# Designs tried in a protein design chat: VH-VL binders against q9nrl2r1430to1533. Part 54

Target 1, 104 residues: q9nrl2r1430to1533
Amino acid sequence: GGVHELSAFEQLVVELVRHDDSWPFLKLVSKIQVPDYYDIIKKPIALNIIREKVNKCEYKLASEFIDDIELMFSNCFEYNPRNTSEAKAGTRLQAFFHIQAQKL

## First folded at step 22 (VH-VL)

Design k195
Fold by ESMFold2, last read:
Structure k195 (fold): chain C 104 residues (1-104), chain A 123 residues (1-123), chain B 107 residues (1-107)
Amino acid sequence: as target 1 above (104 residues)
Amino acid sequence: QVQLVQPGAEVKKPGTSVKLSCKASGYTFTSYWMHWVRQAPGQGLEWIGEINPRGGTTNYNQKFQGRATLTVDKSTSTAYMELSSLRSEDTAVYYCARGPEWYQKPGLYFDYWGQGTLLTVSS
Amino acid sequence: DIVMTQSPDSLAMSLGERVTLNCKASQSVKTYVSWYQQKPGQSPKLLIYGASNRATGVPDRFSGSGSATDFTLTISSVQAEDVADYHCQQYFSYPYTFGQGTKLEIK
């Protein structure tokens, strides 16, 4: 959308990064540290990449921005079993995102 | 340099509560996970839970969910663990332990430990 | 809960011998295992994390290996100061769990 939507996307990304549970999502998973990750996850995405796309105005529709955020969470739940620290963080951050997203 | 200071001992009656403290120094308190681990006399180590001092996010061993409460006071760099409805089997040494930086997997390692508080629960 | 089972429960070794301590997980924990040394009357001390990475200040004689369910801690040449309990711990999933420990003594 417009300039107001882009500012809202940036503000929301900042709030997500600031959240305690952002730690699994700050940057792309290291192939060296987690060798099988990219065998399982074919559309990797992280908050630093989403922030860059917002900064470069690469989202043409608000739905595209929301889809990338939801893809980030779905990747987390696909790769990580429920009782892992990553999955617990993802569940809480996703709930926080839904609350913050209703404001835009 | 990094130091986690805990009181040496506490004695409590069954059915009461205790709030154990862990004073951190020598590092940026809000940048690192904090964990609590206990060890009953002659027994192994048991993880209780963890807290991120940045925003207070906690994760608990389900065994202690509903009885243990982890908090921090950022202004004094102090972590707290409160355990309610005490029983004799809660008698143990309770350690605080520093985890990795907050942006890492919280259980990656516990690199600095307090000396522990011996909690004795008896009539 | 993932059960971490250590073997042996205890052992006594001569100075300079090579020691291998075993830790088995009840299900795969990938490489998310740490090892701790606990000397008598002291708090645990980190030795190894990520199955094989030595922590800062840990002597080169300590090494770790393993993945999935089978993990080892090796002391290449046992010293007198290595008398301690040794604990493995998984951090793959909640709750984090420790093995029951292996007690190492010098003959």
Scores: ipSAE 0.824, ipTM 0.931, lowest interface PAE 0.8, mean pLDDT 94
Fold by OpenDDE, last read:
Structure k195 (fold): chain C 104 residues (1-104), chain A 123 residues (1-123), chain B 107 residues (1-107)
Amino acid sequence: as target 1 above (104 residues)
Amino acid sequence: QVQLVQPGAEVKKPGTSVKLSCKASGYTFTSYWMHWVRQAPGQGLEWIGEINPRGGTTNYNQKFQGRATLTVDKSTSTAYMELSSLRSEDTAVYYCARGPEWYQKPGLYFDYWGQGTLLTVSS
Amino acid sequence: DIVMTQSPDSLAMSLGERVTLNCKASQSVKTYVSWYQQKPGQSPKLLIYGASNRATGVPDRFSGSGSATDFTLTISSVQAEDVADYHCQQYFSYPYTFGQGTKLEIK
């Protein structure tokens, strides 16, 4: 049910945050550090935002939760070239997510 | 009081392997990235790879992919760099260097360096 | 790989003079550049990161500037203890790469 799914989302977010490759995704990109980021990325999102949405029960379907996570990764790959540390971290974290999401 | 201690020197023959150590102290070992950089005699610096001691995640210079292996022993706060199929061109001083905290961009800086290990590869 | 080219290869300056070291990237690395000082027989020491951020404990006479492809390390008034090799490094993309270094001597 909904309560069980909520717990599953919470647990998955915790696991993502604790992952070695979570550093690009923990919080929104700083406009000061990356001045052009928000000129390119129009739907910014991060794990802290997703965590908040989970806590507020904003995800009624697992697909909605998954969509936000995938958006997070797509933003990373859109902004960061393939050989950047951000993109490499994103690639590994996304793979990890896909494995864990099968349990949802 | 951060310290990275490396052995002074290693001598190896071509085709063999070497495993260099880097013992860290004065900080939480698992909270910071660790990097390996080498410097051939009279040459510039060359980045080999990085490891997150927290979970063991690694990234390598493709030049060394498959030949260099980074590991850590959390119980002893020691980082290791193993280099196989040694060749004369591998002769260099090998440094371990601390990077930023695990939640930051790995290459942001290398703020503490070991004294380096001189690896000599000769027949 | 991104190539970092430093200039000059070497220079000799008088005490108190302004020193300018240059580093040029083969492509834009944004501001993801660090500078290191390496004294004879010693390990490198971090001076600047993020192109312009001075590391803790680094004297005020050291400063970094630049973005995209052109970067500069400046010593406002060079001191005797500044004799060293200086290395720039990019961390925009893998592999991280260093310049060939600049050797600074005092006349």
Scores: ipSAE 0.911, ipTM 0.957, lowest interface PAE 0.5, mean pLDDT 96
Fold by ESMFold2, last read:
Structure k195 (fold): chain C 104 residues (1-104), chain A 123 residues (1-123), chain B 107 residues (1-107)
Amino acid sequence: as target 1 above (104 residues)
Amino acid sequence: QVQLVQPGAEVKKPGTSVKLSCKASGYTFTSYWMHWVRQAPGQGLEWIGEINPRGGTTNYNQKFQGRATLTVDKSTSTAYMELSSLRSEDTAVYYCARGPEWYQKPGLYFDYWGQGTLLTVSS
Amino acid sequence: DIVMTQSPDSLAMSLGERVTLNCKASQSVKTYVSWYQQKPGQSPKLLIYGASNRATGVPDRFSGSGSATDFTLTISSVQAEDVADYHCQQYFSYPYTFGQGTKLEIK
């Protein structure tokens, strides 16, 4: 929505990107490096895309922004088994996101 | 030139702890994962854990969870591994090894290794 | 834990011969396998990552292949300096695990 919410979305994205565990989520997964990813994940999303959507004011409601962030984590857990580095990073970053989202 | 420098040897008694060091040079220390791997005499390699020196995030082999602690000192570009409640079975060469850049899967490769510290745990 | 089983345990080869070293994972690790060379008295050295990508400075006689559970390291023409232990390692899931190694000697 408004100027206050856009500033909050940007601040939250910056905090997520700064976190050590952002590494699996910075950019879309490479099909070259992970050939079967897009056979399984049909709604891919990453922090660089979410940040661009904030910059373009594409989120009209806080729930739309939160849904994209949660989709990012859901994709991670759908594709990656629990004991992978990606899933461990996702679990920690999601917990961090939930704490930061209280500020919205 | 990338270098990882470790002390040559440590001798400890069972039930004590040790803190092993790994001094990095020749690259941006905080941009790369750091791993610890050990090798008992005449045996294979065993991964202990990894640390992201950027913010200190760690992942451990569950076998060592609660006994191993990985830390870094960014000001000296030094990684540390502390192992507590030492047993004779902990006698091994302990390597530090550089992983990929922090934005990659941390286990992708270990491209530079220290020469290892021989830890001997005996009465 | 994913068990990485290497075969053979050891082998002796003539100079110039083709060598194939095998590594089998107890479950699929996709292509997330690396190979390390460890010469006597030395620390490991990276040869291959991602099952088939040669690390910088590794001679082109070394190649890797495989996916899922079955992986190979091939040395197309064995040289005297290739006397070493060879370890495969999976990085698909925690904990990362290494095979027991294959010792390569020259006859």
Scores: ipSAE 0.835, ipTM 0.935, lowest interface PAE 0.7, mean pLDDT 94
Fold by ESMFold2, fold request of step 24:
Structure k195 (fold): chain C 104 residues (1-104), chain A 123 residues (1-123), chain B 107 residues (1-107)
Amino acid sequence: as target 1 above (104 residues)
Amino acid sequence: QVQLVQPGAEVKKPGTSVKLSCKASGYTFTSYWMHWVRQAPGQGLEWIGEINPRGGTTNYNQKFQGRATLTVDKSTSTAYMELSSLRSEDTAVYYCARGPEWYQKPGLYFDYWGQGTLLTVSS
Amino acid sequence: DIVMTQSPDSLAMSLGERVTLNCKASQSVKTYVSWYQQKPGQSPKLLIYGASNRATGVPDRFSGSGSATDFTLTISSVQAEDVADYHCQQYFSYPYTFGQGTKLEIK
């Protein structure tokens, strides 16, 4: 809800973007490059969109912010088999997210 | 302009380790994935692993997990591959190869290759 | 591991002929296939990525196609300098794997 939580969300998003494994999550998956993605993933989300929602104060509860971050990882694991580069990046970035979230 | 320079040859005894180098020039070293690939005499190509020089993230072929270690030295734009517990079947040419920019799927392509280091493992 | 099987193992062609090299994956790799040319005594050179995208500096006579499990590299008019081994490689999942190669010779 308040200014302190928004600052924490911003700090967390900055840390996620800086991580090596952010590369699959920086922006929405291209329909042109991955034609079947949106046939499978119905609630697409990416770090640039989450960052914009934080900037616009669109998260009213901390749970809403956490839900979008976890949706981002869930989409990755739903679309990508576990031995793909995207899934491995997602696993490491999700673990990093959980550690960083505990600090805030 | 892009160049990956590797030593021409290394000779090692079984049971020892080797650390192979790959010096990059002509591009921003930390912006691109780096891969290691080997080719035994008369055989095909075998992917060993990849490293993101930006933060040091690695992924390995499970066949080499526990024996291969990929590192970088950003100050010298040099990638390293260390292989331990050497056996005669590790005799091969070892290539470093540049992958795509870090924000792309790391295996998308290997667009520049070193000339390779011939590692010979023999008593 | 995804096995990439190339055919034929080798072939000899006359200059100017059209050649098609095949690569079959043991399971779907979507379009995540690259092709490399390796001339005798040299390191590999990228030809094609994403099944059909020509790398910079690669002559127009080289083209790639395919998806899922079946992929081809086509040389529309073989030149003397095309004598090489040709490798397909999948990058869909770890570990990345190469086909065993196809050796192209000129008659």
Scores: ipSAE 0.824, ipTM 0.932, lowest interface PAE 0.7, mean pLDDT 94
Fold by ESMFold2, last read:
Structure k195 (fold): chain C 104 residues (1-104), chain A 123 residues (1-123), chain B 107 residues (1-107)
Amino acid sequence: as target 1 above (104 residues)
Amino acid sequence: QVQLVQPGAEVKKPGTSVKLSCKASGYTFTSYWMHWVRQAPGQGLEWIGEINPRGGTTNYNQKFQGRATLTVDKSTSTAYMELSSLRSEDTAVYYCARGPEWYQKPGLYFDYWGQGTLLTVSS
Amino acid sequence: DIVMTQSPDSLAMSLGERVTLNCKASQSVKTYVSWYQQKPGQSPKLLIYGASNRATGVPDRFSGSGSATDFTLTISSVQAEDVADYHCQQYFSYPYTFGQGTKLEIK
């Protein structure tokens, strides 16, 4: 996409990072702290990586950006049972993402 | 030095509400999770809920959902827990406890505790 | 709710003895367990988090181990100041739950 889409992606990422429920998604999960994470999750992604890709114009289509964000949430729900703090945060942040994306 | 200061005691009648306070000092209040835990006399510890004082996000033990309300006042670095529809079974010491930094799993540890407020609910 | 069951309920030890306190979860909590010490009339104090990580300022005689459902807190050489209740707590899932505690006394 165009410059308007890239500016919108940057603003959306900023809003996600500022949200209280961004804490599980700021950086890649530590293998030291969560040793089995990468045995289960094969396409890890986090907000700092997505933000860097936006800043470097690495998304060619808006759908690619959306796919990375949804992959981030999908990973969270795949690894974490529903009653964990990570899954609760992911549910709320994903809902927030959908609302903010509409305002784009 | 981290301190969490709570009033020593509260006495309430059944059917009323109480709002307990926890004044934090010695650290950046909005950077750390805050938890509330109670302990009935002679009993174990029971987690009530947590709040992220950064933006006010809360998670509750479902047992207290609808009765407990966690809030913060960032300007005074004070956390609050309100418990409504009190009954004698709510008689307990209520602790505030600091969790980890907000970007970590909120239950990872409770590293500093207030001295607790003894709530007595009786006729 | 995940039930954390501690054993023994109480225990009396001589100074310098090795103490092992057990905590069993009703389902796997991975390594998301912490241990707290609570001296009579006092607030709990963090000892161990992540099953085995000693909190800052906790003496080296305290150690934790375990994963999944079975966890232990070990005191390698009990001191007089270790008289307390000891609680395990899981933070894997909501609600966070504590064990009922183990009371440690000195003979």
Scores: ipSAE 0.833, ipTM 0.932, lowest interface PAE 0.7, mean pLDDT 94

Design k195
Fold by OpenDDE, look of step 22:
Structure k195 (fold): chain C 104 residues (1-104), chain A 123 residues (1-123), chain B 107 residues (1-107)
Amino acid sequence: as target 1 above (104 residues)
Amino acid sequence: QVQLVQPGAEVKKPGTSVKLSCKASGYTFTSYWMHWVRQAPGQGLEWIGEINPRGGTTNYNQKFQGRATLTVDKSTSTAYMELSSLRSEDTAVYYCARGPEWYQKPGLYFDYWGQGTLLTVSS
Amino acid sequence: DIVMTQSPDSLAMSLGERVTLNCKASQSVKTYVSWYQQKPGQSPKLLIYGASNRATGVPDRFSGSGSATDFTLTISSVQAEDVADYHCQQYFSYPYTFGQGTKLEIK
């Protein structure tokens, strides 16, 4: 049910945050450090935002949770070339996520 | 005080392998990226790869085509770089260098360096 | 790979003079550039990261500037202890690459 799914979402976010490749995704990109980021990325999101949404029970369906995680990765790949450390981290973290998400 | 200690020198024959060590102290070993950089005599610096000692994640310079392998021993706070199929052009000083904390971009800076190990590859 | 080209290859300056070292990237690396000082017989030392951020303990006379493809390391008043090779490095994309280095001597 909903309670069980909520707990699963919480646990998955914890695992994502603890992953070595979480560093590009822990918090929203700084506009000061990356001035053009928000000119390109229109729906910014990060793990801290997703965690907050989980804590507030804003996800009613697993699909909604998954959509936000996928958006996070999509933003990374849209902004960062494939040979950047951000993109490489994103690729590995997304693969990890896909494996864990199958358990939801 | 942060310190990275490396052996002074290694001598190897072509076609063999070498495993260089880098013992870290003065900081939490698993909290910072570790990098390996080499410098041929009279030449510039060349980045080999990086490792996150926390979970073991690595990234390599593809120039080495899998010849380089980075590992860590958390119990001894020691980083290792193994280089196989050695050739004369691998003769260089090999540095380990501490990167930023694990939650930052791994290449942001190399703020502490070992003294380097001189690897000589000759027949 | 991104090529970092430093200029000049070497220079000799008088004490107290302003020194300007240049680094050009073959493509934009944004501000993801670091500078290192390497004295004779020593390992490199971090001076600047993120193009313009001075590392801890680095004297105020060292400064970095630039973005995209053109970067500069400046020593406002060169001292005898500044004799060294200076290396620029990009960390925008893999593999991280260094310039060929600039050798700074004192006349």
Scores: ipSAE 0.905, ipTM 0.954, lowest interface PAE 0.5, mean pLDDT 96
Fold by OpenDDE, fold request of step 24:
Structure k195 (fold): chain C 104 residues (1-104), chain A 123 residues (1-123), chain B 107 residues (1-107)
Amino acid sequence: as target 1 above (104 residues)
Amino acid sequence: QVQLVQPGAEVKKPGTSVKLSCKASGYTFTSYWMHWVRQAPGQGLEWIGEINPRGGTTNYNQKFQGRATLTVDKSTSTAYMELSSLRSEDTAVYYCARGPEWYQKPGLYFDYWGQGTLLTVSS
Amino acid sequence: DIVMTQSPDSLAMSLGERVTLNCKASQSVKTYVSWYQQKPGQSPKLLIYGASNRATGVPDRFSGSGSATDFTLTISSVQAEDVADYHCQQYFSYPYTFGQGTKLEIK
């Protein structure tokens, strides 16, 4: 049911945040540190935002939750070349997510 | 105060392996990235790899092609770098260096350095 | 790999003079550059990170600037204790790479 799914989303976000490769995704990119980020990325998102949406019960379907997580990774790969620490972290974290998401 | 303690020197033959240690103190060991950097005599610095002691995630300079292995012992707050198939060109001072906290870009800076271990590889 | 080239290789300055050290990247590294000071027989010491941020405890006479491919470390008034090798480093992409270093001496 909905309550059980909510708990599953919460737990998955917790696991993502605790992962070693979560550092690029914990919060929105700083405009000060990366001035051109928001010129390129039009739908910014991060794990703290996704966590808030989960807590507010904004995800009615698992597919909606998954879409936001995939958007987060898509943004990372769009902005960062593949040999950057951000892209490498994103690759590993996304793989981890895909395994965990099979349980949803 | 933050300290990274390394042995002074190691002498090895070509083709053998060495495991260098770096004992950390004065901070939460698992909360900061750890890096390894070497410096050949009279030369510049060369980055070897990084490890997150929290979960053990590593990234390597591909130049070493799997010869370098980074590990940690959380119980003793000690980082290790093992280098196999040693060559004369591996002769250098090897430093461990603390990076930023786990939630930051791992290469942002190296703010504390060990005194380095002189590795001599010779026949 | 991204190549970092420092200039000059060495220089000798008089006490109190302004010192300018340069570092060029083979491709853009944005502002992901750090500078280190290494005195004879010692480990490197962090001076600057993120191209222009001075590390804690670093004297005000040290400053960093630059972006993309051209970076500069400046000592506004060089002191005797500033005799050292200086290294620039990029952390934009793997592997992190250092310049060959600049040796600073006092006349």
Scores: ipSAE 0.912, ipTM 0.956, lowest interface PAE 0.5, mean pLDDT 96
Fold by OpenDDE, fold request of step 24:
Structure k195 (fold): chain C 104 residues (1-104), chain A 123 residues (1-123), chain B 107 residues (1-107)
Amino acid sequence: as target 1 above (104 residues)
Amino acid sequence: QVQLVQPGAEVKKPGTSVKLSCKASGYTFTSYWMHWVRQAPGQGLEWIGEINPRGGTTNYNQKFQGRATLTVDKSTSTAYMELSSLRSEDTAVYYCARGPEWYQKPGLYFDYWGQGTLLTVSS
Amino acid sequence: DIVMTQSPDSLAMSLGERVTLNCKASQSVKTYVSWYQQKPGQSPKLLIYGASNRATGVPDRFSGSGSATDFTLTISSVQAEDVADYHCQQYFSYPYTFGQGTKLEIK
């Protein structure tokens, strides 16, 4: 991946962050607000972390980038029942991501 | 000063539709979730739905079976709730209420409320 | 849907007394509960969110507690201006649901 690929990852993260359904994913879940979260989710990740990895050129392959994004969503669905606002937001954002990822 | 202004009352016949307005001022309209809640006479509160004015994302109480439609007009900082196929049990005061910022959980709180619109559905 | 049940339905208290309002969820809603005050002829006003966080401008005599299914709104020393209906609400899952309300009056 060259500069073009890096730019594509960066742009996609920007689009995800700006999406209405990004609120569950902007930052890591607060342990204070959700005390049991990290007892369940063992590989926590969020868009700000993914953005940092992109900026540091830690993704050598598009598949690595996609894997982190999918992990973010899988964590959401693992912790949140389907009828929660978090899960609903995650469902829509993931669909958006899948469409945008085809452009990578 | 945050304000949500709603018309005082609407009278409708069963089977018709109504579109209630909520004009927001005193804050950045597109930065906060907007909710709609109704209250039948002498009854408790019932959540109808929410909208993110920024992108237009909505979530609804499925009880309304698609009869409720939430929209916004960014240019006028106005939120709308349209309710179709009106029935007598839709008679209630309808409130718009500001939720938290767009980057927070939509239902975290409703910190500012309109004065409500009394909708009377009667033959 | 998650059902929120408040108790009592109504109560009359003397000025200065401690008031305890209860709200029970049909299933765990964690701490995703808010409380609202609604004075006669007025719109609801936010008192507590996240079960125990007092909203801006709310007097110190109001406090919220609880988690999972049992929640409480407490007025340490009830005042005349506290006459109102009080509503609890869960926002754990859709649809958000309110209790039936508790009417507080002063003797």
Scores: ipSAE 0.913, ipTM 0.957, lowest interface PAE 0.5, mean pLDDT 96
Fold by OpenDDE, look of step 23:
Structure k195 (fold): chain C 104 residues (1-104), chain A 123 residues (1-123), chain B 107 residues (1-107)
Amino acid sequence: as target 1 above (104 residues)
Amino acid sequence: QVQLVQPGAEVKKPGTSVKLSCKASGYTFTSYWMHWVRQAPGQGLEWIGEINPRGGTTNYNQKFQGRATLTVDKSTSTAYMELSSLRSEDTAVYYCARGPEWYQKPGLYFDYWGQGTLLTVSS
Amino acid sequence: DIVMTQSPDSLAMSLGERVTLNCKASQSVKTYVSWYQQKPGQSPKLLIYGASNRATGVPDRFSGSGSATDFTLTISSVQAEDVADYHCQQYFSYPYTFGQGTKLEIK
């Protein structure tokens, strides 16, 4: 149960990271490069953070893991206009995630 | 040494299709975005689209309304751009240009360019 | 689409003079602007990315500045080999768009 779910979370994070559209989400946004990001996004998160939480067994339920992933995408769409490369990447990656998450 | 090699010229009739090639060398082909940009005679540059050779993800300028198709052949490190329903207005030099690495914002820069292929569309 | 407007369309300068090329975006593109140099009969060459970052191998006399809607490419002391068309480009949103170009000549 729990061990199998943990493995599933790990595998899904690996697949997300390897995806072509993962580049906006690999690590936290740099405040140097995007000075106003953290004025807008109050709960920043990225795949490397989520991976760490998985490794530390912080997700007891699949819903908790899914919530963090959805937060990651929500942040992207909140900050980035629809026609930006970030938003387009996020849209595709989220769709991929939704398909993969059904296996959890 | 990074090189992008393109054929010199193509001549096509209106309504037909063309597939332009861009052979990359001197770097890991699948690690960098590839872009296509055209330039009509005496005009500015126009971005057509981008492709991530790693997984095949693409983004297009909607101006082309699905007429442009970007593909890659990893085995030969070659990028392709197919343009269908050709018009006289498609007459231009078509460049392939290397973008940043796949884990970066795809439009960050175009640091290496092919010499371009002159496409002439005329009846 | 975001329109990039360059000014002037063309200019002729004397050797050693300071050259200023302008690029204005129809809306804010933050600092997501690149500059390219295109010499006659050649492909474009990257000069500046991210509004102010000089590309590898680009001479120190080239510099970029600006944010939001107003951007500038400066050549501190123009040389004969700088004769070219210069293009600005935004990559804030799709489609990426270029200015119409500025032609730089030497008197």
Scores: ipSAE 0.903, ipTM 0.954, lowest interface PAE 0.5, mean pLDDT 96
Fold by OpenDDE, last read:
Structure k195 (fold): chain C 104 residues (1-104), chain A 123 residues (1-123), chain B 107 residues (1-107)
Amino acid sequence: as target 1 above (104 residues)
Amino acid sequence: QVQLVQPGAEVKKPGTSVKLSCKASGYTFTSYWMHWVRQAPGQGLEWIGEINPRGGTTNYNQKFQGRATLTVDKSTSTAYMELSSLRSEDTAVYYCARGPEWYQKPGLYFDYWGQGTLLTVSS
Amino acid sequence: DIVMTQSPDSLAMSLGERVTLNCKASQSVKTYVSWYQQKPGQSPKLLIYGASNRATGVPDRFSGSGSATDFTLTISSVQAEDVADYHCQQYFSYPYTFGQGTKLEIK
């Protein structure tokens, strides 16, 4: 049920955070460090935000949770060229996520 | 204090392989990226690759892709770089260098360097 | 690959003079540039990261500036112990690349 689903989301977020390639996604991009980020990315999101939404039971469907995770990756690929460490990390983490999400 | 200890020198024949070591101490080995950089005599620096000792994730300079292999031994806090199919052009000082914490951009900086291993490749 | 070109290749300055070392990227690397000092027979030492952030323990006379393609390392008043090779490096994209280095000597 809902409790089991929330637990699954929570566990998946934990696994994503612990992954080597989570560093671009742990928290929102700093406007100080990346001044133009929010001029380009209009729906910023990060794992800490997703974790909070999980804790607040804001995801009623697995698809909603998945959509936020995919948005996170989409933002990364939109802002970062393919040959950057951010994009490479995102590619690997997304692949990991897709495998784990099959368990949802 | 943070220390990265490397052997002083290696001498190898062309076509062979070498595995260079870098023993880390003075910090949590698995919490920081590790990089490898070489410097040919009288030349500039060349980045080889990086490894996250936490999970073993690696990124390589494509120039060395398939020929360089980065590994770590967590139990001994030692990083390794294996370079195969050695050529005379591989003659250089090879440095290991600590990067930032695992949760930061891997190339942000290299704040501690080993003393380097001089690899000489000659017939 | 992104090419980092340093200038000049070498220079000799008098003690106390202002030293300016330049680094030019073949394409924008934003502010993802670091500077290293390498004294003869020693390993490189981190001076600046993120184009303008001075590393811990680095004297105040060292400063970094620049963005996109043009970067500068400045020594406000050069000292005898500053004799070294200086390397700039970009970490915007793989592979990370270094300049060819600038050799600084004292007259």
Scores: ipSAE 0.912, ipTM 0.957, lowest interface PAE 0.5, mean pLDDT 96

